# VHH binders against Nicotine blue oxidoreductase (nboR), part 14

Target 1, 204 residues: Nicotine blue oxidoreductase (nboR), of Paenarthrobacter nicotinovorans (Arthrobacter nicotinovorans) (q93nf6)
Amino acid sequence: MGDTDLPCVTGVLLAAGAGKRLGRGPKALLPYRGRTLVEDAAETMLVGGCHEVVIVLGANAQAVCARANLEPYRIVVNHDWSSGMGSSYLAGDAAAHTKNHILVALVDQPGLSVTTVGRLLVSHRPGRISSAAYSSLDSPRVLRRGHPMVIDAGLRPAVASTVSGDAGARVFLRQKPWLVDLIDCSDESTGEDVDTVEQMYRLL
Below, E stands for the ipSAE of ESMFold2; O stands for the ipSAE of OpenDDE; V2 stands for 0.75 times the mean of E and O plus 0.25 times the DockQ between their complexes.

## First folded at step 5 (VHH)

Design s62 (from c11a with T50Y N58Y; framework vhh_enristomig; at its last look DockQ between E and O 0.19; V2 from the best seeds 0.00; counts 0 for: pae E 8.4 > 2, unsure alone 63.5 < 65, grease 26 > 24.2, placed apart)
Fold by ESMFold2, look of step 6:
Structure s62 (fold): chain B 204 residues (1-204), chain A 126 residues (1-126)
Amino acid sequence: as target 1 above (204 residues)
Amino acid sequence: EVQLLESGGGEVQPGGSLRLSCAASGFTFSSYAISWYRQAPGKQREWVSYIYSGGSTYYAESVKGRFTISRDNAKNTLYLQMSSLRAEDTAVYYCAREDYGDYEGWFSDTYGMDVWGQGTLVTVKP
């Protein structure tokens, strides 16, 4: 319950996306809350209680490192970024100490808050996945899994073994839905990402 | 081309049973997770049940223990067995295909019903 009793957690920030549909360069560098999106997300994860943050970058890693202050964080460059987000997840997972849980967040889902990170860490139970969950205006009483999510250290090998190509971690979640605890974070965010110009309003 | 067609709706007394079917065509049915939703007149559509391609099932709390979802991949058909029906179950029932493509990140479950059936009406008499 106290701060020293929180699980040891590596934050894994997936930031390898190319921003192709958006057309404004890597999403990691989009302006958000007075900084870049990647800086905001990484600091939020660290302040929210992650022991450390690993940022997984893609083909634009040079540009991101040149234009964002990432000195406090560990950087992993996924040279296979174009094969899909699964390879980025595996790169971040491999960088995290085997005894730690990982808290996985996406750089292109703005609205991540210290409160959401803290809520997940406090709510996490051993042997499970703790997933931020969101309701929509159309379905306000139905929670859907989203990000971030905490993957228990004991489950990391099983999750990683299901990660391939297009199938990502969603195969594990489909196979074992009873291992997922949904943590309502609708008060903090909609859980949506930014993928198109029409969605840019989510950065405001 | 991709189509879902529900059937099996009708009128039933309280406490009765119905079995809904959803016939799928135009896609590899066995590769998709698929759900049942329902919508009463004037209300928002609500999730009822979900089945993974591998067969694992999930239910909304309001129907757990009364409804059973299943699939027959050889017949490209999804089923919902409804028992102990109540007046509150009166709704148009829809099946929906999950789409985790470009609009759902590999963790995301916030977006992604891309194909809906036309619906089948279930009326539980007052």
Scores: ipSAE 0.012, ipTM 0.192, lowest interface PAE 8.4, mean pLDDT 79
Fold by ESMFold2-Fast, scan of step 5:
Structure s62 (fold): chain B 204 residues (1-204), chain A 126 residues (1-126)
Amino acid sequence: as target 1 above (204 residues)
Amino acid sequence: EVQLLESGGGEVQPGGSLRLSCAASGFTFSSYAISWYRQAPGKQREWVSYIYSGGSTYYAESVKGRFTISRDNAKNTLYLQMSSLRAEDTAVYYCAREDYGDYEGWFSDTYGMDVWGQGTLVTVKP
């Protein structure tokens, strides 16, 4: 129950994508709660307990910086964002201090809350990955892994190694599910993202 | 139509072998990574193996050294060679096409699969 007991965690907000399936420009600039998704997500991570927040931009990075107020945060531009395959995560990982844990979040998940961030940070255990997890109405007793997640400082090299190969972090998580603690956040969000025009109702 | 179709399931004795196939149609198979999943009766679906478009392979710890994933891009077909089969390998096996969306979503298992097969049953009986 206090801020002084929280681990030293760097928030990494992945916001580099072009929003190609949505077709509304970069998702980082989508209107949300009177501002933009990137501003809301970054503030939520910082207020929720992250020591600092690194925002990884790529597609339209200049426009995002010009139109969103990102002064409190560290900006990293991934010029290789279009290569896919985890390059944005690797850019964020490289910017974070080696001794810090990383809380990784996706800009296109409007259900990210201060409560969810704080719950993950308080629940985090050394040597593990703490993942927000969500149940559905069709399967209320089944938790599915989602975002955000906290990657322990000690696991970051192994995660980065898998990501920099021919697989994303999903393959690392699939190979080592026993390292993952599922933290139930169903009371705060559904864990859903905004990837298509049909899903834009989730911004409401 | 974009489709994946599994075959090759059946009954086998413990210690035996089976080869599963997954036929792909309606898309450029060689451009996608593909995974095998399985679901045992009364259990949740679990990931088994992944093959990158370039050929790199990854395995769940429970099957590593016993299963081999491979692909034949000229035939638009994915394979899973299973050896040293155990009772715990009894499941319906599915192939699934990897989709990373905007690539930030590649952390997600649930939203990264855009095409699933109908499954093929493997039963390991003593």
Scores: ipSAE 0.468, ipTM 0.762, lowest interface PAE 2.0, mean pLDDT 84
Fold by OpenDDE, look of step 6:
Structure s62 (fold): chain B 204 residues (1-204), chain A 126 residues (1-126)
Amino acid sequence: as target 1 above (204 residues)
Amino acid sequence: EVQLLESGGGEVQPGGSLRLSCAASGFTFSSYAISWYRQAPGKQREWVSYIYSGGSTYYAESVKGRFTISRDNAKNTLYLQMSSLRAEDTAVYYCAREDYGDYEGWFSDTYGMDVWGQGTLVTVKP
């Protein structure tokens, strides 16, 4: 936040899950583009324009650190990962400078692109939440909000206050939908998570 | 076929109570978070309540203390117990499925709901 009037943005990559549904270990370590999902996502966030990236690990933090090259990034281990995504978010949020916006991404979304990150950062309006949005073939005119999202620095405390247990930002967003700006990223990805075996195999 | 079906709607007097049900079929109900929404005449659809797959519950400010969301995974059914009903609660009530994964559900609202019921009408006469 030096010479430019633009606030800094901290990328927060949530990667604390165990990935039990896939049965292949933590999603963070799934192979993608010749490396791991966590490496790919983190790099994408930096190249996309985040000033720094905080990776929130949890269930398999030791394994992820051992197998992935995460040297360029800040690592936060959420030891309460089993309580839900909320604790992971809070851990990431707490690691970001209070004056920074945060760009929150999920490790299990391989569709994250430099373009998407850049588009959100450029489009972000003060006091708002900017969300990537995606249309589907079934509903080409309907945008669905997805990750990543940018949370304005000013809104971070309010969002954090609504986060508990397995709750993410969804409670805040549902209560205050007018604060959310949808940024169409349908040209970049479907916004889908890797949550099924079928999805995983498409990546392998 | 994946389906949600609401029931229990009807006419009720102010201050009255009503219990809505949402029957799920065609998917593993216990793996999904489910929400209630409502849409009043001439108004936009609004979020009412949310229950996580793990059982955590959340409510819109307008219904806090009056509505209770619950689920029976064994019966694949979602419930909304409404009490102290008001005229402004008049709406078509919808249940909606939220896809659930390890990191899924963090962000979703109406845009993240992939399956919707047809709705059930609740009318609270002033």
Scores: ipSAE 0.015, ipTM 0.312, lowest interface PAE 6.6, mean pLDDT 84
ESMFold2 (binder alone), look of step 6: mean pLDDT 79; pTM 0.794

Design s66 (framework vhh_enristomig)
Fold by ESMFold2-Fast, scan of step 5:
Structure s66 (fold): chain B 204 residues (1-204), chain A 125 residues (1-125)
Amino acid sequence: as target 1 above (204 residues)
Amino acid sequence: EVQLLESGGGEVQPGGSLRLSCAASGFTFSSYAISWYRQAPGKQREWVSTIYSGGSTNYAESVKGRFTISRDNAKNTLYLQMSSLRAEDTAVYYCAREDYGDYEGWFSDYGMDVWGQGTLVTVKP
């Protein structure tokens, strides 16, 4: 099946965090499948159907660029990374062509898969936000919104406005839940991140 | 044991005020963003407000200017000061811990890993 059947999408990989709770340097450089987490996530986005991938770095950006092979991707350094993920999203959004949809992913969620990316791109509908969603064994019929998510090109200005005014796309999503399509990805991942040393088993 | 416990709910007349509290235990409270949610009878749970570890705040449009979220890290306590209460504010109010690590600002409504038991607020006409 051809990639031309999929939406024109820029992947935005948010990798600017310092890993403060983990305490093992930038999460982007965590070992994963014989390389680094940032390299694996970025390749997964590209192979899954993103036309390009923009990686937003912040904390330890110089070290990440020196130690990870990021040659195939566009790098954006967010010098305001410590103010939160919203500023990193805005940096990535600004780097993406205005006509493209954005697929947003977090570097610290190792459950990102080519299948999940492809499912979101195939499922995406014009004028909507398509969010990967995950259930737990305790609540198998309750889907929790997670990452990655696809933000329609037409909604990007409104989302960006919310982020700059109120911090975070979640404010937009909470106020306009009828614009969000939950795409069940529970068969591919739990949607969990790596935030503490105890959670590092998720990288195995 | 990681726990959140709400208190301060009750009955109030339209235009009145209430202050809700949420006591946290079993984790480093100051390191987390904490949110208030509410659920009215027959409705889905909706987000009300979030306060981040750095002190930044966000509010749902329906409560902006009427509700104020705050935290006291020394007491491991979250507050929601509610003023100009309306019949539409009648709901069970929950506090919830955001599960996204050291990042602030980009949370899912479903990214909460700890919930309180809730406290009922009834605004009687």
Scores: ipSAE 0.019, ipTM 0.381, lowest interface PAE 6.3, mean pLDDT 81

Design s67 (framework vhh_enristomig)
Fold by ESMFold2-Fast, scan of step 5:
Structure s67 (fold): chain B 204 residues (1-204), chain A 125 residues (1-125)
Amino acid sequence: as target 1 above (204 residues)
Amino acid sequence: EVQLLESGGGEVQPGGSLRLSCAASGFTFSSYAISWYRQAPGKQREWVSTIYSGGSTNYAESVKGRFTISRDNAKNTLYLQMSSLRAEDTAVYYCAREDYGDYEGWFSDTYMDVWGQGTLVTVKP
């Protein structure tokens, strides 16, 4: 249990979506804390303890790169982004070193914090998936799975196999719930996303 | 209106078989993954099976080898063929549409944007 024995983690920020339901361009470029959601999320992942951050872009990738300062991060453009989020995860997974764990985050969840990232990394156990979890509003002690998640390096091939061939990572989680550790982050966020105009208050 | 309607539930003895149907309307059925969920008395709703737009299927370990999910895109209908039924299969069965939109459903095994009304299956000795 020394510093040299701690896992190395690659942050994978999924930011490839077109924002169709919101209708305000790519969510990656939504204004947040004096910059953009993508810049805030990526910096939070680095500061929180990720060794590196891979940002997976797709829809409007050229506009995102032109308008956001992403120089500290590795950019992967998923040209097949319209086939679904699974293809974007696979692109990010392929960019990460095979020995590293992956911390997966979604660009449209503004509640991501340095504290949440650090808590997940410190709590992570070998051979497991560590998921941020949030109290249900209608059942306050019932934890609901949320983002970000840490996928152990040893589980990445099995997770990747479920997201290739017309399935997402949730199939793996659904079939093997005993491999998932819920890490309570209710004190930091509600885990809510920004999907409609009415939900934009979550950016403030 | 986007809608899912289940049918085919009923009472059956252990070891018996039932076929559930789910009729979809108001959306392009062939473009979506559609799932079966169930809720047993006193328990939370649990996932049973999913069939993807390309025809691939996934099953919960508890039903694998006993249940078969299928779809008929021309009829906008989903099926669940249940065999070797057990007392623990007693539940209300729900048809649900999986939304893969921007980041939806990626990690949540319970994220579904359209649910049916449910159909009761009772396995009695």
Scores: ipSAE 0.068, ipTM 0.434, lowest interface PAE 5.3, mean pLDDT 82

Design s68 (framework vhh_enristomig)
Fold by ESMFold2-Fast, scan of step 5:
Structure s68 (fold): chain B 204 residues (1-204), chain A 124 residues (1-124)
Amino acid sequence: as target 1 above (204 residues)
Amino acid sequence: EVQLLESGGGEVQPGGSLRLSCAASGFTFSSYAISWYRQAPGKQREWVSTIYSGGSTNYAESVKGRFTISRDNAKNTLYLQMSSLRAEDTAVYYCAREDYGDYEGWFSDYFDYWGQGTLVTVKP
């Protein structure tokens, strides 16, 4: 019974930011592999095993919808996006069915892969949070928690209740580290994002 | 260059106290939240405490009421006052700069800059 071992997961792609540090418009529309980051990330989540993908837009939402092919996905516009990431996460969480786990991903991580998504879904255990984790060459034995992350359906209300501003879910994760499984994805990506013009080489 | 340098570690008996310091340079210290982490032998790094630019603080449940985080922005220095130390507090303690203003920092403990660490050993 092949389906019994895989969680039913809603992908939540956070793509609401304005890209202010980069100064190239919304990161969702950055060119990547012949299309846009938002299209690549959303397809990667779906192909990797998410039952559905909810894309949370905010800054320049109309431009993103006009320029990117988002037909296969559910779009949620967070009108409060400027108040911080927590509001965007809560909008995505609210759109997902309460019975589903959520896989949270960030639009500005070009290293998101089908393999990483699949590894997290296969590794996920009931009642836990499964976080992609990354080591650096300077600290190869130290795993740092990153994205994407699978939040068990049963933990979603508790995570949502601690979410506020930029401190967000990290407070929950830091206070309850025994609930977090670190899944080493260093072989797939560095876990780094595209924040500044100097980091745009990561789109190559 | 951005640097964080921890000091103040050493050996102490259970119930004892130590104060750790972290000297920061190369960035506007007052604008960042700074955290303490620790790593026991054979274990993953765990978060201990954070102090935000505005002065508010958060603590791991295991250290709440026993440890106090503070900062001196004029000296670009972070402190961790540890009291009622237990054998389980034995670890290398690291300070780390938190990144704000991006989606990655919200679910992630991925930091650009970590110190070299300072060893705290609680011996019965």
Scores: ipSAE 0.141, ipTM 0.512, lowest interface PAE 4.2, mean pLDDT 82

Design s69 (framework vhh_enristomig)
Fold by ESMFold2-Fast, scan of step 5:
Structure s69 (fold): chain B 204 residues (1-204), chain A 124 residues (1-124)
Amino acid sequence: as target 1 above (204 residues)
Amino acid sequence: EVQLLESGGGEVQPGGSLRLSCAASGFTFSSYAISWYRQAPGKQREWVSTIYSGGSTNYAESVKGRFTISRDNAKNTLYLQMSSLRAEDTAVYYCAREDYGDYKGWFSDAFDIWGQGTLVTVKP
């Protein structure tokens, strides 16, 4: 290959939260398929086609690194994680090479699959945002935007600039909906996460 | 009970002004971002503006420079000051509580509390 390559995709796995509502320690360390959620999610992103995976840690970062096997991945510790989710996203964005697209995923979404990651990467179009989308049993024809999503390299500065302490990527998505492609992943997952003890059945 | 209640709508002529209010109860108002949305006759609901717990604001391009969102945390009240009103601003206006407390709310549109709405009619 020459010096001029097509842009690669860097996976950014957001895992900085303390698991406040769940009360079972950091979600990154929740047991899943014989290991931890953070290990499963990161491997799924890498196997699914991400060139590299950056894991953004914050709450209990030392404990997460000590108990999970994260050696294959790049670790970024967000010391400002308690100031809001935007700081964790920005830390992950800053760690990715500027020429690369990023695929953003959440550690607490056990339905993340190699197929979903691969589908997003194959479907991605230059200059756009590709979002996994999910229908519900009550509205099977209506797709709701969810996770993960691919942000084109060219759009990353604009997305980052709209992120403030309380604002997330959805502010950019609301202002420019014509830039968003919904990729149906309903056959792979419901797009649901684990926030409370009652939702822990989703890890089974 | 957790509730949002809009008021201040009415009829106004083009170029006029109105101030909408949204009274919040049953939750720690100061900890949440609160948004204004509107739904025009025959159209889908669209986002208008958001004010965050820290006081920063964002606006839809269609209302930027004409509308101002503000909050009074002591009164648990959200405001939308509308000026230079146009026929296209005719809509039912809703306030909605935003959940930015986790990554789902960061990337997905998720609103757990909506108000009843208040009608704004701009007519000559």
Scores: ipSAE 0.128, ipTM 0.487, lowest interface PAE 4.4, mean pLDDT 82

Design s70 (framework vhh_enristomig)
Fold by ESMFold2-Fast, scan of step 5:
Structure s70 (fold): chain B 204 residues (1-204), chain A 125 residues (1-125)
Amino acid sequence: as target 1 above (204 residues)
Amino acid sequence: EVQLLESGGGEVQPGGSLRLSCAASGFTFSSYAISWYRQAPGKQREWVSTIYSGGSTNYAESVKGRFTISRDNAKNTLYLQMSSLRAEDTAVYYCAREDYGDYKGWFSDYGMDVWGQGTLVTVKP
């Protein structure tokens, strides 16, 4: 399949959180593979096939911009990051061109890979949501929905209208499961994140 | 330590009402979104309703207008008021905690990290 078969996709990297539970400053600046999580994730999205990458910052945005090399990317500072968990997604969505699909990723998933991004983009079908999915050793035949996720341009308004306060896009997905394609990425990562001090081994 | 415990289940007649409770302990209840799920005999578990830390609510289409989810943060208790009960509402009802509403919970089903033991609701004549 050639490059013309890939959808035109804006990567949206959500990196606005304060990292309160971890207590090690902003997660965006956590060391990973010789740089920071935010730099690694953003480059992975771009190399994997995203046309552009929008990074949504909030908590400690000035420090993140000063310490991480984000020159190749578009920066959106969500000044309302503390008012609701949905506001950062909406800020990223608003920054993306309306005709583009969005690949949304979280900064605290160190297992994001170029292969996973590319697989989602190649597998994406018009009018659908393509979700990375992961099985476990306990349930090798069962795929669980994870991140990253591609939201078709045509579904973005409906997803955005569902994202309010604490609800997030999960409500949309839960009510419309027939719109979701699970793309098996178990061979690339576990889909695990870094949320607590005990989980920091995932950065090593 | 961290625990959810459901109560209030029982037998009711079709068209009747019942109120379920879920008592939370071992965590800051007001900081979490909490959901109700149910599992009918021989069927897969299904989502019923969620109430978020900010107070907003969502419902499965099958229960909209009949069920009301609410919370009392001072008592660390979640409620599900059920009315106009039908035979197909017969199930074990579970409450479940979302893992603090982090961004990962917005796009995945991984948000549920603590489950209660369930309470049985039987709707029959």
Scores: ipSAE 0.020, ipTM 0.407, lowest interface PAE 6.0, mean pLDDT 80

Design s71 (framework vhh_enristomig)
Fold by ESMFold2-Fast, scan of step 5:
Structure s71 (fold): chain B 204 residues (1-204), chain A 125 residues (1-125)
Amino acid sequence: as target 1 above (204 residues)
Amino acid sequence: EVQLLESGGGEVQPGGSLRLSCAASGFTFSSYAISWYRQAPGKQREWVSTIYSGGSTNYAESVKGRFTISRDNAKNTLYLQMSSLRAEDTAVYYCAREDYGDYKGWFSEDYFDYWGQGTLVTVKP
């Protein structure tokens, strides 16, 4: 049993965006399976193996807290959500205990599953970043990095220090691709999100 | 509608040079960072270079010192000047618009809604 112990992980759910392009209010509140995307994603992370979940809100945070049942989770409001890239991640990172790994997920990916979360946690290796990866029908042998992603506790300070203004964790990941393990999750999801009205069929 | 159209690919000898172009339309080009990515057969798409709206640039370690990214805001065009080409540079090259202000772009190589169709570069052994 000790050989297969799951890592101690804080889930960080990024839900601070305004949903401006979609024009339907915050994506966190989009209807999904009889509740909201934020409720479904947070429960999926917790059931999948995260010992706690931190939800980072920003745009319309008061409306999200009023309309979604978020009592089981830790809420962090990022008042700086509109200032650029990275601030919401940093807010979630700061809320997590420093010794824990972080599993980062996006609220606008309705395909997040308990199986995908569990697979990432089981597959995670010390000193690495474990990224869910997806192939397409047009390129079934090519994996593309996506969400969710597990950032090893030891790498969090370096990731956080790279996140600033116009730079995000992508800069760290692009500069250090040898630190990234791609975990194939194509059997669970396409990794697609909901950004436009035309993509709302993905919530069906 | 947002459109990105790559051109300039072709066959080149090792050590040679090639210039790729990406013509953009349907958005305020000068307000966005634009990136080059590439994908070799059977491999994942990898980031090559980014140029920001202010003109600053970043490069993948594998191309640093050999490739130069640039932009012409008056022509809504992105360029990639490739020099000292190697067999490992053989790939389809893609232009992508970076959607800043949305945190999803920080963590995914494939969050882009706006990709070009790609242009093939073959470095002949």
Scores: ipSAE 0.016, ipTM 0.313, lowest interface PAE 6.3, mean pLDDT 79

Design s72 (framework vhh_enristomig)
Fold by ESMFold2-Fast, scan of step 5:
Structure s72 (fold): chain B 204 residues (1-204), chain A 125 residues (1-125)
Amino acid sequence: as target 1 above (204 residues)
Amino acid sequence: EVQLLESGGGEVQPGGSLRLSCAASGFTFSSYAISWYRQAPGKQREWVSTIYSGGSTNYAESVKGRFTISRDNAKNTLYLQMSSLRAEDTAVYYCAREYGDYKGWFSDTYGMDVWGQGTLVTVKP
């Protein structure tokens, strides 16, 4: 045992949204498995192998901090959260040590599991992006990119540059598909999120 | 009813030009990013271009400098001006609405919640 300067993985949990389409307050505070989605997702990332977890809050950040037990995690408040997820990712990226890989996850995807996180971290290769991938009932033989994903420390500046200026990381992924490894996680989840009341069964 | 409807497809000669339109209805068009995708016979659907609510644009490398995406928020219409067309541009072109917040950010396909029916563009040798 000793100190190491080798890259570790920082989990970045994007939890800044207001949940306006669902109409049930911030998604971070939705009930899930006897606690809240944000508590479950953050612990899943940590137990799955992230060395630390940064939670990016925005909408109702004060209420989220008051009602959820987030003591084990680092909290970053994105005051520009209403401009979209890109600004929240950049806030999380800025909080992570430059030598660390980032595993980025969304709070509204309750299918996030310790197995999925561990699979991505074990499968991750230097200089690449490892994306959880899912097949659908309509296309069971086709894998499509989803969340969570691991962004190699060396690629973070290029990804951040793509996100800056009104674009999401998907532009980087579309332009450089040879850098992306698809990791099949269809056995653990559908990759679907919770946006409407009808989709709340995904929290059960 | 939320809908996207493409038009303007057809047959053109190599080096020719064509303008596609996408008419949007049933939602606040100006608030959403809208993308063009295409699917050639026997190939997977690929991203072509996106225009964001703020007016910023992105293009696939294969079409950069040849295609121009634009929007008319007053008419709820998206355009794709295609120039210097090549045989490899032959495809069905689709207009798609980006879901908005917290979708499609790292996923090409799952971030698009409304798709048009498509319009065929054929570039003959």
Scores: ipSAE 0.020, ipTM 0.413, lowest interface PAE 5.4, mean pLDDT 81

Design s73 (framework vhh_enristomig)
Fold by ESMFold2-Fast, scan of step 5:
Structure s73 (fold): chain B 204 residues (1-204), chain A 127 residues (1-127)
Amino acid sequence: as target 1 above (204 residues)
Amino acid sequence: EVQLLESGGGEVQPGGSLRLSCAASGFTFSSYAISWYRQAPGKQREWVSTIYSGGSTNYAESVKGRFTISRDNAKNTLYLQMSSLRAEDTAVYYCAREDYGDYKGWFSDTYYGMDVWGQGTLVTVKP
């Protein structure tokens, strides 16, 4: 009513990992619903309401671009990907316009849905971080912070600053929990990702 | 099999001290960041402290200056030295493994990287 239903948001899809623990090549290229995880996740972010999607590639970036249809998206290659996911986040952050919020998503989360993305964007408040939240096995009715996450444009510099060290953004979030809004997404997913062969059932 | 086992909890008066231990087995302990979390009665689990594979440490603001995290890689053991204990420190304390620099640590306040975690050790602060 009056304004757009969604904030102005750049989606940042982190897809730079080699998938070495899984041993089946880059996770971005894992088969999922008749295509690849990277194609499914990127389309889900765009359809869910992101104004644009930046895909951060690293390990085997040339092969990913050759095998996946990524033409609708912006591609950033992080040649420093082996130093950790924080470096990939920084590459994505640098590619996004400074006035935009960022929705950060992980390529190895098969439970990412249009509904979850839309819910986060609709729920997002100025000056806050909106995090998808899921119940845990040892506390099935207690919400835990998960992914994806919307980082307000005003908080991006502080988040980027903490990423540069071994502390990562998690210390910022843990020390400033009053800045984090938990958005219940337990009805859409468990929030689990695919990291080992034993977890590949999550792609089914 | 990956295992974490906490010990050292107990009852202590306000202003007192306790040292918690966490024995790790089944993985290369020195390669991982290891954290302490706690869960107070009726509350969600919260992060307390992390020690990274390189030896750097971080603390929740509520415990900074009162708690000290340390590790002994030769013994595969994590420690939490607690001093100046307060009633609000009453909780079950859990040891958790985190992947150093892993992106899951960005998004989860209780990420362990595995479905195996410590059983917890109870700390009760009361007169």
Scores: ipSAE 0.018, ipTM 0.336, lowest interface PAE 5.8, mean pLDDT 79

